# Ledger of designs, part 27: VHH binders against Protein CSN12 homolog (csn12)

Target 1, 185 residues: Protein CSN12 homolog (csn12), of Schizosaccharomyces pombe (o13873r232to416)
Amino acid sequence: VIFHYYLGIVAFLNQNYKNASAELEIAFSLCHKGYNRNLELILSYWIPTRILVNHQLPTKNLLSKFPNLASVYIPLTRALKSGNLGEFGKCLQKNETLLAKTKIYLTLEGTRDLCIRNLFRKTWIICGKSTRLPVSVFQIALQVAGTDLPKLHVEAILANMISKGYMRGYISRNFETVVLSAKDP
Short names: E, the ipSAE of ESMFold2; O, the ipSAE of OpenDDE; V2, 0.75 times the mean of E and O plus 0.25 times the DockQ between their complexes.

## First folded at step 12 (VHH; framework vhh_surovatamig_d1)

Design V7 (from U5 with A33R; at its last look DockQ between E and O 0.74; V2 from the best seeds 0.68)
Fold by ESMFold2, look of step 12:
Structure V7 (fold): chain B 185 residues (1-185), chain A 123 residues (1-123)
Amino acid sequence: as target 1 above (185 residues)
Amino acid sequence: EVQLVESGGGLVQPGGSLRLSCAASGFTFSDYRMSWVRQAPGKGLEWVATISGSGGSTDYVDSVKGRFTISRDNAKKSLYLQMNSLRAEDTAVYYCAKDLSRYFEWLYPEDYRGQGTLVTVSS
């Protein structure tokens, strides 16, 4: 258990999240389920790697066994699922000192894009899955979620979503619209 | 590209049996644990069973233990779920899942699930 745990942490700290996930999974599987402190230590690094790499969230059933993890991840998973950037930011701010001390903060900040993807997908669905949406629609969605940004900044966020493959399409900057692929935006 | 194709669902009377299959492609099947998850009408996804990459370790949700058996054939890249003593509560769409366990759920289910196979248990 201890060997794979430390290999997982070393990989995590080097931002080698795929290897970190593999080693932490081995550590978790080898750890006796009655050793809650050891399990909690493994999970504290395994959960962020599963979210970032695999787009998987810890279940409420798992978190119910680990109150310290639950205080962080119940609100965080709720925010990620709902696309609530405001609550996402509040959760990270509330836990900032602990997450920074353990070097997990930046990894969880990296999951912000997953929250934005859900916000924009819900926005797209509400708009009837239109293939053409004004940038202002996404600006309003961000504002409702607690982030008030000028359209140029919103365009940069949309471009990032497109470059990461979370959205398929392009931005018509002259008309301030997002043109989405007809197949699967 | 990862592809998972479920089959074997259908309409069954209570107490009956069904065997679900999942054909996998696009990844090294034996490297990953595999799971079955299900979604009853109007409910969220529920984890059902997991089998290790080698097939040597299995885990089940309590409500199906003793009635369901997960298995795999790594040579055929196939995952199976033998369901016996079926009950109305087992009615759901069943999905096979790559590298998902009882401890985690998908953030983006549409990106990772196939179409599933419908199991209906009714008189």
Scores: ipSAE 0.656, ipTM 0.819, lowest interface PAE 0.7, mean pLDDT 87
Fold by OpenDDE, look of step 12:
Structure V7 (fold): chain B 185 residues (1-185), chain A 123 residues (1-123)
Amino acid sequence: as target 1 above (185 residues)
Amino acid sequence: EVQLVESGGGLVQPGGSLRLSCAASGFTFSDYRMSWVRQAPGKGLEWVATISGSGGSTDYVDSVKGRFTISRDNAKKSLYLQMNSLRAEDTAVYYCAKDLSRYFEWLYPEDYRGQGTLVTVSS
């Protein structure tokens, strides 16, 4: 257990999250289920890895056994699912000191795009799943979610989402419109 | 594109049995753990069971242990859930899901599950 745990941590710190996940999963599986402190340590690194790399969230059942983790990840997962950037930011700020000590903060910060993805998908759905949406619509969505940005910055965010494959389409800058794929945008 | 198509749901009396099936495509089926999840009316998504890629290991939520059996046929790219001794509380839409466990769920479940099949247990 300890061997795999340390391998996982080293991998995590080196931002080798694929290896980190594999080693931490082994550590977790081998750890006696009565050793809550050890399990919590493993999960502290395993959970953020799974969110960032695998886009997977800890279950409520898992978190119910670890109150300290629940205090962090219940609000975080809620924010991610709902695309609430304000709540996402508040969650990280609230736990910044603790998460920074373990180098987990940066990992979770990297999950912001996942939150944005859900916000934009929600926006798309609310707008009737139109294949053509003004950039201003997404700007308003961000504002409502707690992020007030100029339209130009919103275009940059949209471009980033498309680049990362979180959105399928392109930006028509001349018309200030996002053209989304008809199939699985 | 990941595609999962559930079938086998229906109306059954308490104590009855059903067998759910899931047809998978769009990915290397045998490389991934597969799971069943369910959503009861007015409730959230609940993990039910997981089977390893090889089928050599299984895991179940406590409430279905001894009653439900998850299995797979990698040659047919199919996942199954044999449900025996069904109870009213088992009523839910059942979904086949890719690469889950009791500890983690998809952030974007709609991308990795099917449309679901309704199981209604009622007298």
Scores: ipSAE 0.662, ipTM 0.881, lowest interface PAE 0.4, mean pLDDT 94
ESMFold2 (binder alone), look of step 12: mean pLDDT 83; pTM 0.851

## First folded at step 13 (VHH; framework vhh_surovatamig_d1)

Design W1 (from U5 with S30D; at its last look DockQ between E and O 0.82; V2 from the best seeds 0.00; counts 0 for: SAP .677 > .668)
Fold by OpenDDE, look of step 13:
Structure W1 (fold): chain B 185 residues (1-185), chain A 123 residues (1-123)
Amino acid sequence: as target 1 above (185 residues)
Amino acid sequence: EVQLVESGGGLVQPGGSLRLSCAASGFTFDDYAMSWVRQAPGKGLEWVATISGSGGSTDYVDSVKGRFTISRDNAKKSLYLQMNSLRAEDTAVYYCAKDLSRYFEWLYPEDYRGQGTLVTVSS
């Protein structure tokens, strides 16, 4: 268990998250289920890895067994699912000291795009799931979420989201419109 | 593009059996653990079972242990769920899902599961 845990952490710190996940999963599987402290240590690195790389969240059942982790990841999970950038930021700030010491903070900060994705999806839904939405609509969404950006910056965010595959569509720059996939935007 | 297509659902009486199938495409099937999840009416998604990429390891939610068996055929890129001794509480839409476990769920479940197949257990 210790061996795999160590390899997992080293991989994590080197941002080799694929290897980190594999090693930490092994560590977790081999760890005696009664050793809650050790399990929690493993999860401390495994959970952020899974969120960032695999877009997977810890289940409520898992977190119920680890109150310290629950205090961090229940709010974070809620923020990510709802696209609440404000809550997302507050969660990271609240736990900055603890998370920064282990370099987990940077990993979780990297999940902001996941939150933005859901914000934009929520926006899309609110707008009647239209396949054509003005960039300004997304700009307003970000503003409401507490991020005031010029339209060009919002276009860049949208372009990034599309590039990452978080959104399916393209930006019509001439018309300042996002054209989304009809089936699976 | 990940594609998962479930089949085999239907109406069955309590104590009956069903076998669900899932056809997978768009990824290297044997590299990933596969899972079944289900959503009962009015409830959220529930993890049911997981099988490792090689098929050598399986895991089940407690309520289905001894009744359900997850298996896979990597050559056919197929996942299966044999459901025996079905109960009313097993009524749900069943989905096959890529790379899940009892510990993690997809942030975007719609992206990594199929359309599902309905299993109704009723007398």
Scores: ipSAE 0.628, ipTM 0.868, lowest interface PAE 0.5, mean pLDDT 94
Fold by ESMFold2, look of step 13:
Structure W1 (fold): chain B 185 residues (1-185), chain A 123 residues (1-123)
Amino acid sequence: as target 1 above (185 residues)
Amino acid sequence: EVQLVESGGGLVQPGGSLRLSCAASGFTFDDYAMSWVRQAPGKGLEWVATISGSGGSTDYVDSVKGRFTISRDNAKKSLYLQMNSLRAEDTAVYYCAKDLSRYFEWLYPEDYRGQGTLVTVSS
């Protein structure tokens, strides 16, 4: 257990999330399920890795056994699912000292893009799954979620979403319009 | 691109059996644990079973222990769920899943699930 846990942490700190996930999963599988402190230590790094890399959230059943993890991840998962960027930011700020000390903060900050993706997907669905949407529609979605940004910044966010594969399409600068793939939006 | 195609569902009476299959492509199949999850009508997704990449370790939700058997054939890139002694509560759409455990759920279920295969247990 200890060997794979530390290998997982070293990989995590070096941003090698593939290896971190593999080692932490082994550590968790080998850890005696009555050792809640050791399980909690493994989960404190395994959970953010699973969110960032696999787009998977810890279940409420898991979190019910670990109150300290629940205090962070129940509100965080709720914000991620709903696309609520305001609540996402409040959750990170409230837990900043602990997350920074354990060096998990930047990994969770990286999951902000997953929250934005869910916000934009909900926006797309509300607009009838159109393959063409003005940038202003996404600007309004961000404003409703508590983030008021100029159109150029919104275009940069959309470009980032496309670059990461969270959206499939392109930005038509002639019309300030996002054009989405009909088959793989 | 990861593709998972489920099959083998159908209508069965209580106490009956079905065998579900999942054909996998687009990744190194035996490097990853594989799972079955199910969604009953009007309810959320429920994790059912997981099998390790090698096939040497399995885990099941309590309600199916002793009745369901998860297996895999790494040469065929295939995952299976043998379901025996079926009950009405097992009625659901069943999905196979790459690298998902009992402790996690999908953030974007629509992106990771296929069409699934419907199992209906009804007298």
Scores: ipSAE 0.675, ipTM 0.823, lowest interface PAE 0.6, mean pLDDT 87
ESMFold2 (binder alone), look of step 13: mean pLDDT 80; pTM 0.822

Design W2 (from U5 with D31E; at its last look DockQ between E and O 0.47; V2 from the best seeds 0.00; counts 0 for: grease 25.8 > 24.2, SAP .74 > .668)
Fold by OpenDDE, look of step 13:
Structure W2 (fold): chain B 185 residues (1-185), chain A 123 residues (1-123)
Amino acid sequence: as target 1 above (185 residues)
Amino acid sequence: EVQLVESGGGLVQPGGSLRLSCAASGFTFSEYAMSWVRQAPGKGLEWVATISGSGGSTDYVDSVKGRFTISRDNAKKSLYLQMNSLRAEDTAVYYCAKDLSRYFEWLYPEDYRGQGTLVTVSS
């Protein structure tokens, strides 16, 4: 268990999250379920890795067994699911000191795009699931979420989301409208 | 590249049996606990069963205890789910996965699910 744990941590610190996930998974699977301290240590690195790389959130049942982790990840998961950028930011700020020391903060910061995705999805739903939406609609969504950005920046965000596969569609050539997939945007 | 390919699904009457298989590749199969998960129509992913890497320990969701048996063949890199006494509520697409689904849920289930195998229990 210890061997895999340390390999996982080293991989994590080197931002080799695929390897980190694999090693930490093994560590967790081999760890006796009665050793809560060790399990929590493993999870402290495994959970952020899973969120960032695999887009998987810890279950409530899992977190119920680890109050310290729950205090961080219950609000975070809620923010991510709801696309609440404000809550997302607050969660990271609240835990900045602790998370920064372990380099976990950077990993979780990287999950912001996941939050943005859900914000945009929410926006899409609110707009009647239209396959064509003005960029300005997403700009407004970001503004409501507390992020004021010029239209060009919003276009860049949208382009990034599409590039990452978080949104399926394209930005029209005039850069004024986002065309989304009818099947699964 | 990690690959998981499910098979064995089909239509079965209540009380019937099915055996699902999962062929795994792209990772050291024996080092990982494996799980079955399922998604019923209109519902989210549900954890069904887990087996340790060695196969020495198993765990099940309460609703399938006594009816389902998870097993594995590490030499063949295969995972199995024997389903007996099937019920209508067992109707779902079944997926094999590394032992994560008990502890983790997909943020975007539709994006990352495997193909799965459909099990339909109907009279």
Scores: ipSAE 0.317, ipTM 0.734, lowest interface PAE 0.7, mean pLDDT 90
Fold by ESMFold2, look of step 13:
Structure W2 (fold): chain B 185 residues (1-185), chain A 123 residues (1-123)
Amino acid sequence: as target 1 above (185 residues)
Amino acid sequence: EVQLVESGGGLVQPGGSLRLSCAASGFTFSEYAMSWVRQAPGKGLEWVATISGSGGSTDYVDSVKGRFTISRDNAKKSLYLQMNSLRAEDTAVYYCAKDLSRYFEWLYPEDYRGQGTLVTVSS
């Protein structure tokens, strides 16, 4: 257990999240299930790795066994699923000291883009899966989710989503419209 | 692009058997644990079983232990679920999943599951 845990943390701190996930999974599988403190330590690095790399959230059944993790990840999971950027930010701010001290904060900060992706996907579905949506539709979605931004900032966020491969398409700035790929929007 | 194509579902009577298959492409199959998940009508996704990348370690939800066997063929990039002693409550659409643990759920389920294969257990 201890060997794979340390290898996982070293990989995590070097941002080698594929290796971190693999080692932390082994550590968790080898750890005696009655050793909740040791399990919690492993999960404290495994959970953020799985969210960031695999786009997977800890289940409520898992979190029910670990109250300290639940205090962070129940609200964070809710925010990620709903695309609520305001609540995402509040959750990180509330836990900032602990997450920064354990060097997990930056990893969870990186999951903000997943929150935005889910907000924009829900927006796209609500709009009937249209391949052409005004930028103002996404601006309104962000406002409803607690983030008021000007259209130019919203366009920058959309461009970032496209460049990272979270959305397939392009921005038609002349028409202030996002044009999504019909195949894999 | 990761592609997972499930097959082998159908209509069977209680007590019957089915073997599900999943053809995988677009990733190095042997490097990843593989899972089966299922969705009963009107229900959420339920994790069913996981097999390690090497095939040496398996895990099952309690309701299927002793009845279902997960296996893989890394040379053929294929995942299997042998389902014996089927019960009505096993009726669901079954999906294969790359690198999914019993402790986690997908943030974007529509992006990670294939079409699935329907298993109906009915008299």
Scores: ipSAE 0.655, ipTM 0.812, lowest interface PAE 0.6, mean pLDDT 87
ESMFold2 (binder alone), look of step 13: mean pLDDT 81; pTM 0.833

Design W3 (from U5 with S101N; at its last read DockQ between E and O 0.94; V2 from the best seeds 0.84)
Fold by OpenDDE, fold request of step 14:
Structure W3 (fold): chain B 185 residues (1-185), chain A 123 residues (1-123)
Amino acid sequence: as target 1 above (185 residues)
Amino acid sequence: EVQLVESGGGLVQPGGSLRLSCAASGFTFSDYAMSWVRQAPGKGLEWVATISGSGGSTDYVDSVKGRFTISRDNAKKSLYLQMNSLRAEDTAVYYCAKDLNRYFEWLYPEDYRGQGTLVTVSS
């Protein structure tokens, strides 16, 4: 168990998340169920890996067994699901000291784009699922979520979302409009 | 592109049996654990079973232990769920899932599952 755990951590720290996940999964499977502290340590690295790379959240059932992890990941998962950037930021700030010590903070910070994705999806739905939306609409969404950014910066965020495949479409810069796919935006 | 196509669902009486199938494409099938999840009417997604990439290990939700068997054929890139002694509470749409286990759930369920196959258990 310890061997796979450390391999997982090394992989995690090297941002080899595929290997990290594999090793940590093995460690978790081999660890005795009664060793709650060891299980929690494994999960501390495995959960952020799964969120970032696999876009998977820990279940309530899992978290119910680990109160310390629950205190972090219940609010975080809620924020991610709802696209609440304010809650997302507050969660990371609240746990910054703990998460920074293990370098997990940086990994979780990387999941902000997942939160933005849901925010933009929510925005799209609220706007009647239009295939053509002004960039300003997304700017307002970010502002309401507690992030005030210039329109040019919002365009960069949208471009990033499209590049990552989180949004399907393109940005018409001349018209400051996002054109989304009608089939699968 | 990852594709998962479920089949084998239908209407059965309590105590009956069904065998679900999932055809996978777009990825190296044997490299990933595969799972079945289900969604009952008016309820959220529930994890049912997982099988390792090699097929050497399996895991089940308690309510189906002894009744359901998950298996795979890596040569055919297929996942199976043998369901015996079916109960009314097993009624759900069943989905095949790539690289999922009992401890995690999809952040974006609609993006990572197929159309599913409906299993209805009714007298």
Scores: ipSAE 0.877, ipTM 0.934, lowest interface PAE 0.4, mean pLDDT 94
Fold by ESMFold2, last read:
Structure W3 (fold): chain B 185 residues (1-185), chain A 123 residues (1-123)
Amino acid sequence: as target 1 above (185 residues)
Amino acid sequence: EVQLVESGGGLVQPGGSLRLSCAASGFTFSDYAMSWVRQAPGKGLEWVATISGSGGSTDYVDSVKGRFTISRDNAKKSLYLQMNSLRAEDTAVYYCAKDLNRYFEWLYPEDYRGQGTLVTVSS
């Protein structure tokens, strides 16, 4: 258990999240189920890795067994699922000292893009799944979620979503419009 | 591109049996644990079973223990679920899942879920 846990953390700190996930899964599977403290330590790094790499959230059943993890991940998973950037930010701020001390904060900050993707997908659905949406529509969605940004910042966020494959399309800067793939946006 | 194609569903009476198959492509099948999940009509997704990449370790939700058997054939890149002693409560669309287990659920089910295969258990 300890060997794979150490390897998982080293990989995590080096941002090698694929290897971190693999080693932490092994550590968790080898750890005796009655050893909640050891399981919690493994989960502290495994959960953020699974969210970032696999786009998978810890279940309510898992979190019910670990109150300290639940206090972080119940509100965080709710925010991620709903695309609620405001609640996402509040959750990270509330837990900032602990997450920074354990060096998890930046990894969870990286999951903000997953929250934005859900916000933008909900926006797209509300707008009738149009293949062309003004950048201002996404700007308004961000403002409603608590983030007031100028259009150039919103365009940068949209470009990042497209670059990561979370949205398929391009930005028409001449018309300040996002053009999405009709089949697989 | 990862592709998972489920098959083998159908209509069966309570107490009957079915064997589900999942054909995998687009990834190194043996490197990943594989799971079955199911969605009953009007319900959310429920994790059913997981098998390790080597096939040496299996795990099941309590409601199917002793009735369902997960297996894999790494040479054929195929995942299986043998379903015995079927009950009405097993009626669902069944999906195979790459690298998912009992402790986690999909953030984006629409991106990872395939077409599934319908199992209907009815008199």
Scores: ipSAE 0.742, ipTM 0.865, lowest interface PAE 0.6, mean pLDDT 88
ESMFold2, look of step 13: ipSAE 0.704; ipTM 0.849
ESMFold2 (binder alone), look of step 13: mean pLDDT 81; pTM 0.836
OpenDDE, look of step 13: ipSAE 0.812; ipTM 0.926
ESMFold2, fold request of step 14: ipSAE 0.742, 0.732, 0.731; ipTM 0.867, 0.867, 0.865
ESMFold2 (binder alone), fold request of step 14: mean pLDDT 82, 82, 83; pTM 0.841, 0.842, 0.846
OpenDDE, fold request of step 14: ipSAE 0.873, 0.876; ipTM 0.931, 0.935
ESMFold2, last read: ipSAE 0.719, 0.735; ipTM 0.854, 0.867
ESMFold2 (binder alone), last read: mean pLDDT 82, 82, 82; pTM 0.841, 0.842, 0.842
OpenDDE, last read: ipSAE 0.872, 0.866, 0.874; ipTM 0.934, 0.930, 0.931

Design W4 (from U5 with S101D; at its last fold request DockQ between E and O 0.93; V2 from the best seeds 0.78)
Fold by ESMFold2, look of step 13:
Structure W4 (fold): chain B 185 residues (1-185), chain A 123 residues (1-123)
Amino acid sequence: as target 1 above (185 residues)
Amino acid sequence: EVQLVESGGGLVQPGGSLRLSCAASGFTFSDYAMSWVRQAPGKGLEWVATISGSGGSTDYVDSVKGRFTISRDNAKKSLYLQMNSLRAEDTAVYYCAKDLDRYFEWLYPEDYRGQGTLVTVSS
């Protein structure tokens, strides 16, 4: 258990999240189920890694066994699922001291893009799954979620979503329009 | 591109058996644990079983232990679920899942979920 836990943390601190996930999974599987403190330590690094690498969230059943993790991840998972950037930010701020002390804060801040993806997917669905949407529609979605940004910044966010494969299409900057693939938007 | 294609579902009576299959492509199959998850009508996704990449380790939700057997054939890039002694409560759409276990759920189910295969247990 201890060997794979430390290998996982070293990989995590080096931002090698795929290797961190693999080692932390081994550590978790080898750890006795009744040793909640040891399990919690492993999960403290494994959960953020699974969210970033696999786009997977801890289940309520898992979190029910670990109240300290639940206090962070129940509201965080709810924000990620709903695309609620305001609640995402509040959750990180509320837990900032703990997350910074354990060097997890920046890793969880990196999951903000996953929250934005869900915001934009819901926006697309609400707009009838149109293959052409003005950038201003996404700007309004961000504003409703608590983030007021100029269209140029929103275009940069949309370009990032496209480059990461979260949206399939392109930006027509002359017309300030996002053009989405009909097959895999 | 990861592709998982489920098959083998159908209508069976309580006590019957079915064998589900999942054909995998687009990734190194043997490197990843594989799971079955299911979605009963009107309910969320439920993890059913996981098998390690080598096939040497399996895990099951309590409600199916002793009745279901997960297996894999790494040479054929195929995952299987043998379901015996089926009950009405097993009625669901069954999905093959890459690199998922009992502790986590998909953030983007639409990206990872295929069509699934429907299992209906009804007299």
Scores: ipSAE 0.705, ipTM 0.842, lowest interface PAE 0.6, mean pLDDT 88
Fold by OpenDDE, look of step 13:
Structure W4 (fold): chain B 185 residues (1-185), chain A 123 residues (1-123)
Amino acid sequence: as target 1 above (185 residues)
Amino acid sequence: EVQLVESGGGLVQPGGSLRLSCAASGFTFSDYAMSWVRQAPGKGLEWVATISGSGGSTDYVDSVKGRFTISRDNAKKSLYLQMNSLRAEDTAVYYCAKDLDRYFEWLYPEDYRGQGTLVTVSS
């Protein structure tokens, strides 16, 4: 267990998250289920890895067994699911000291785009699932979420989201419009 | 592109049996644990079972233990779920899933689900 845990952490710190996940999974599987402290340590690195790499969240059932983790990841998962950038930021700030010490903070910060994705999805839904939406609509969404950005910056965010495959479509810059896939935006 | 295609669903009476299949493509099948999840009408996604890449380890949700068996054929890139002693509560659309287990859930479930296969258990 210790060996795999160590390898997992090293991989994590080197941002080799695939390897980290594999090693930590093994560590978790081999760890006695009664050793909650050790399990929690493993999960401390495994959960952020799964969120970032696999876009997977810890279940409530899992977190119910680990109150310290629950205090961090229940609000975080809620923020991610709802696209609430404000709550996302608050969660990280609240736990910054603890998470920074383990370098987990940077990993979780990297999941911000996942939150944005859901914000934009929510926006899309609210707008009637239109395949053509003005960039300004997304700008307003970000503003409501507490982020005031120029339209050009919003376009950059949208472009990034499309590039990452978080959104399917393209930006018509001339018309300041996002054209989304009808089948799977 | 990762593709997962489920089959084998149907109508069955309580106590009956079904065998679900999942054909996988677009990735090295044997390198990944595979899972079955299901969604009952009006309910959310529920994890059902997981099998390791090698097939040497399996895990099940408590409600199906002793009744369901997950297996795989890596040569055929196929995942299976043998369902015995089926109950009405097992009625759901069943999906095969890559990189999932009992501890984690999809942030974007709609992105990772195939069409699924419907299992209806009714007298």
Scores: ipSAE 0.762, ipTM 0.918, lowest interface PAE 0.4, mean pLDDT 94
ESMFold2 (binder alone), look of step 13: mean pLDDT 82; pTM 0.845
ESMFold2, fold request of step 14: ipSAE 0.679, 0.688, 0.703; ipTM 0.829, 0.840, 0.842
ESMFold2 (binder alone), fold request of step 14: mean pLDDT 83, 82, 83; pTM 0.848, 0.846, 0.850
OpenDDE, fold request of step 14: ipSAE 0.743, 0.712, 0.753; ipTM 0.904, 0.904, 0.911

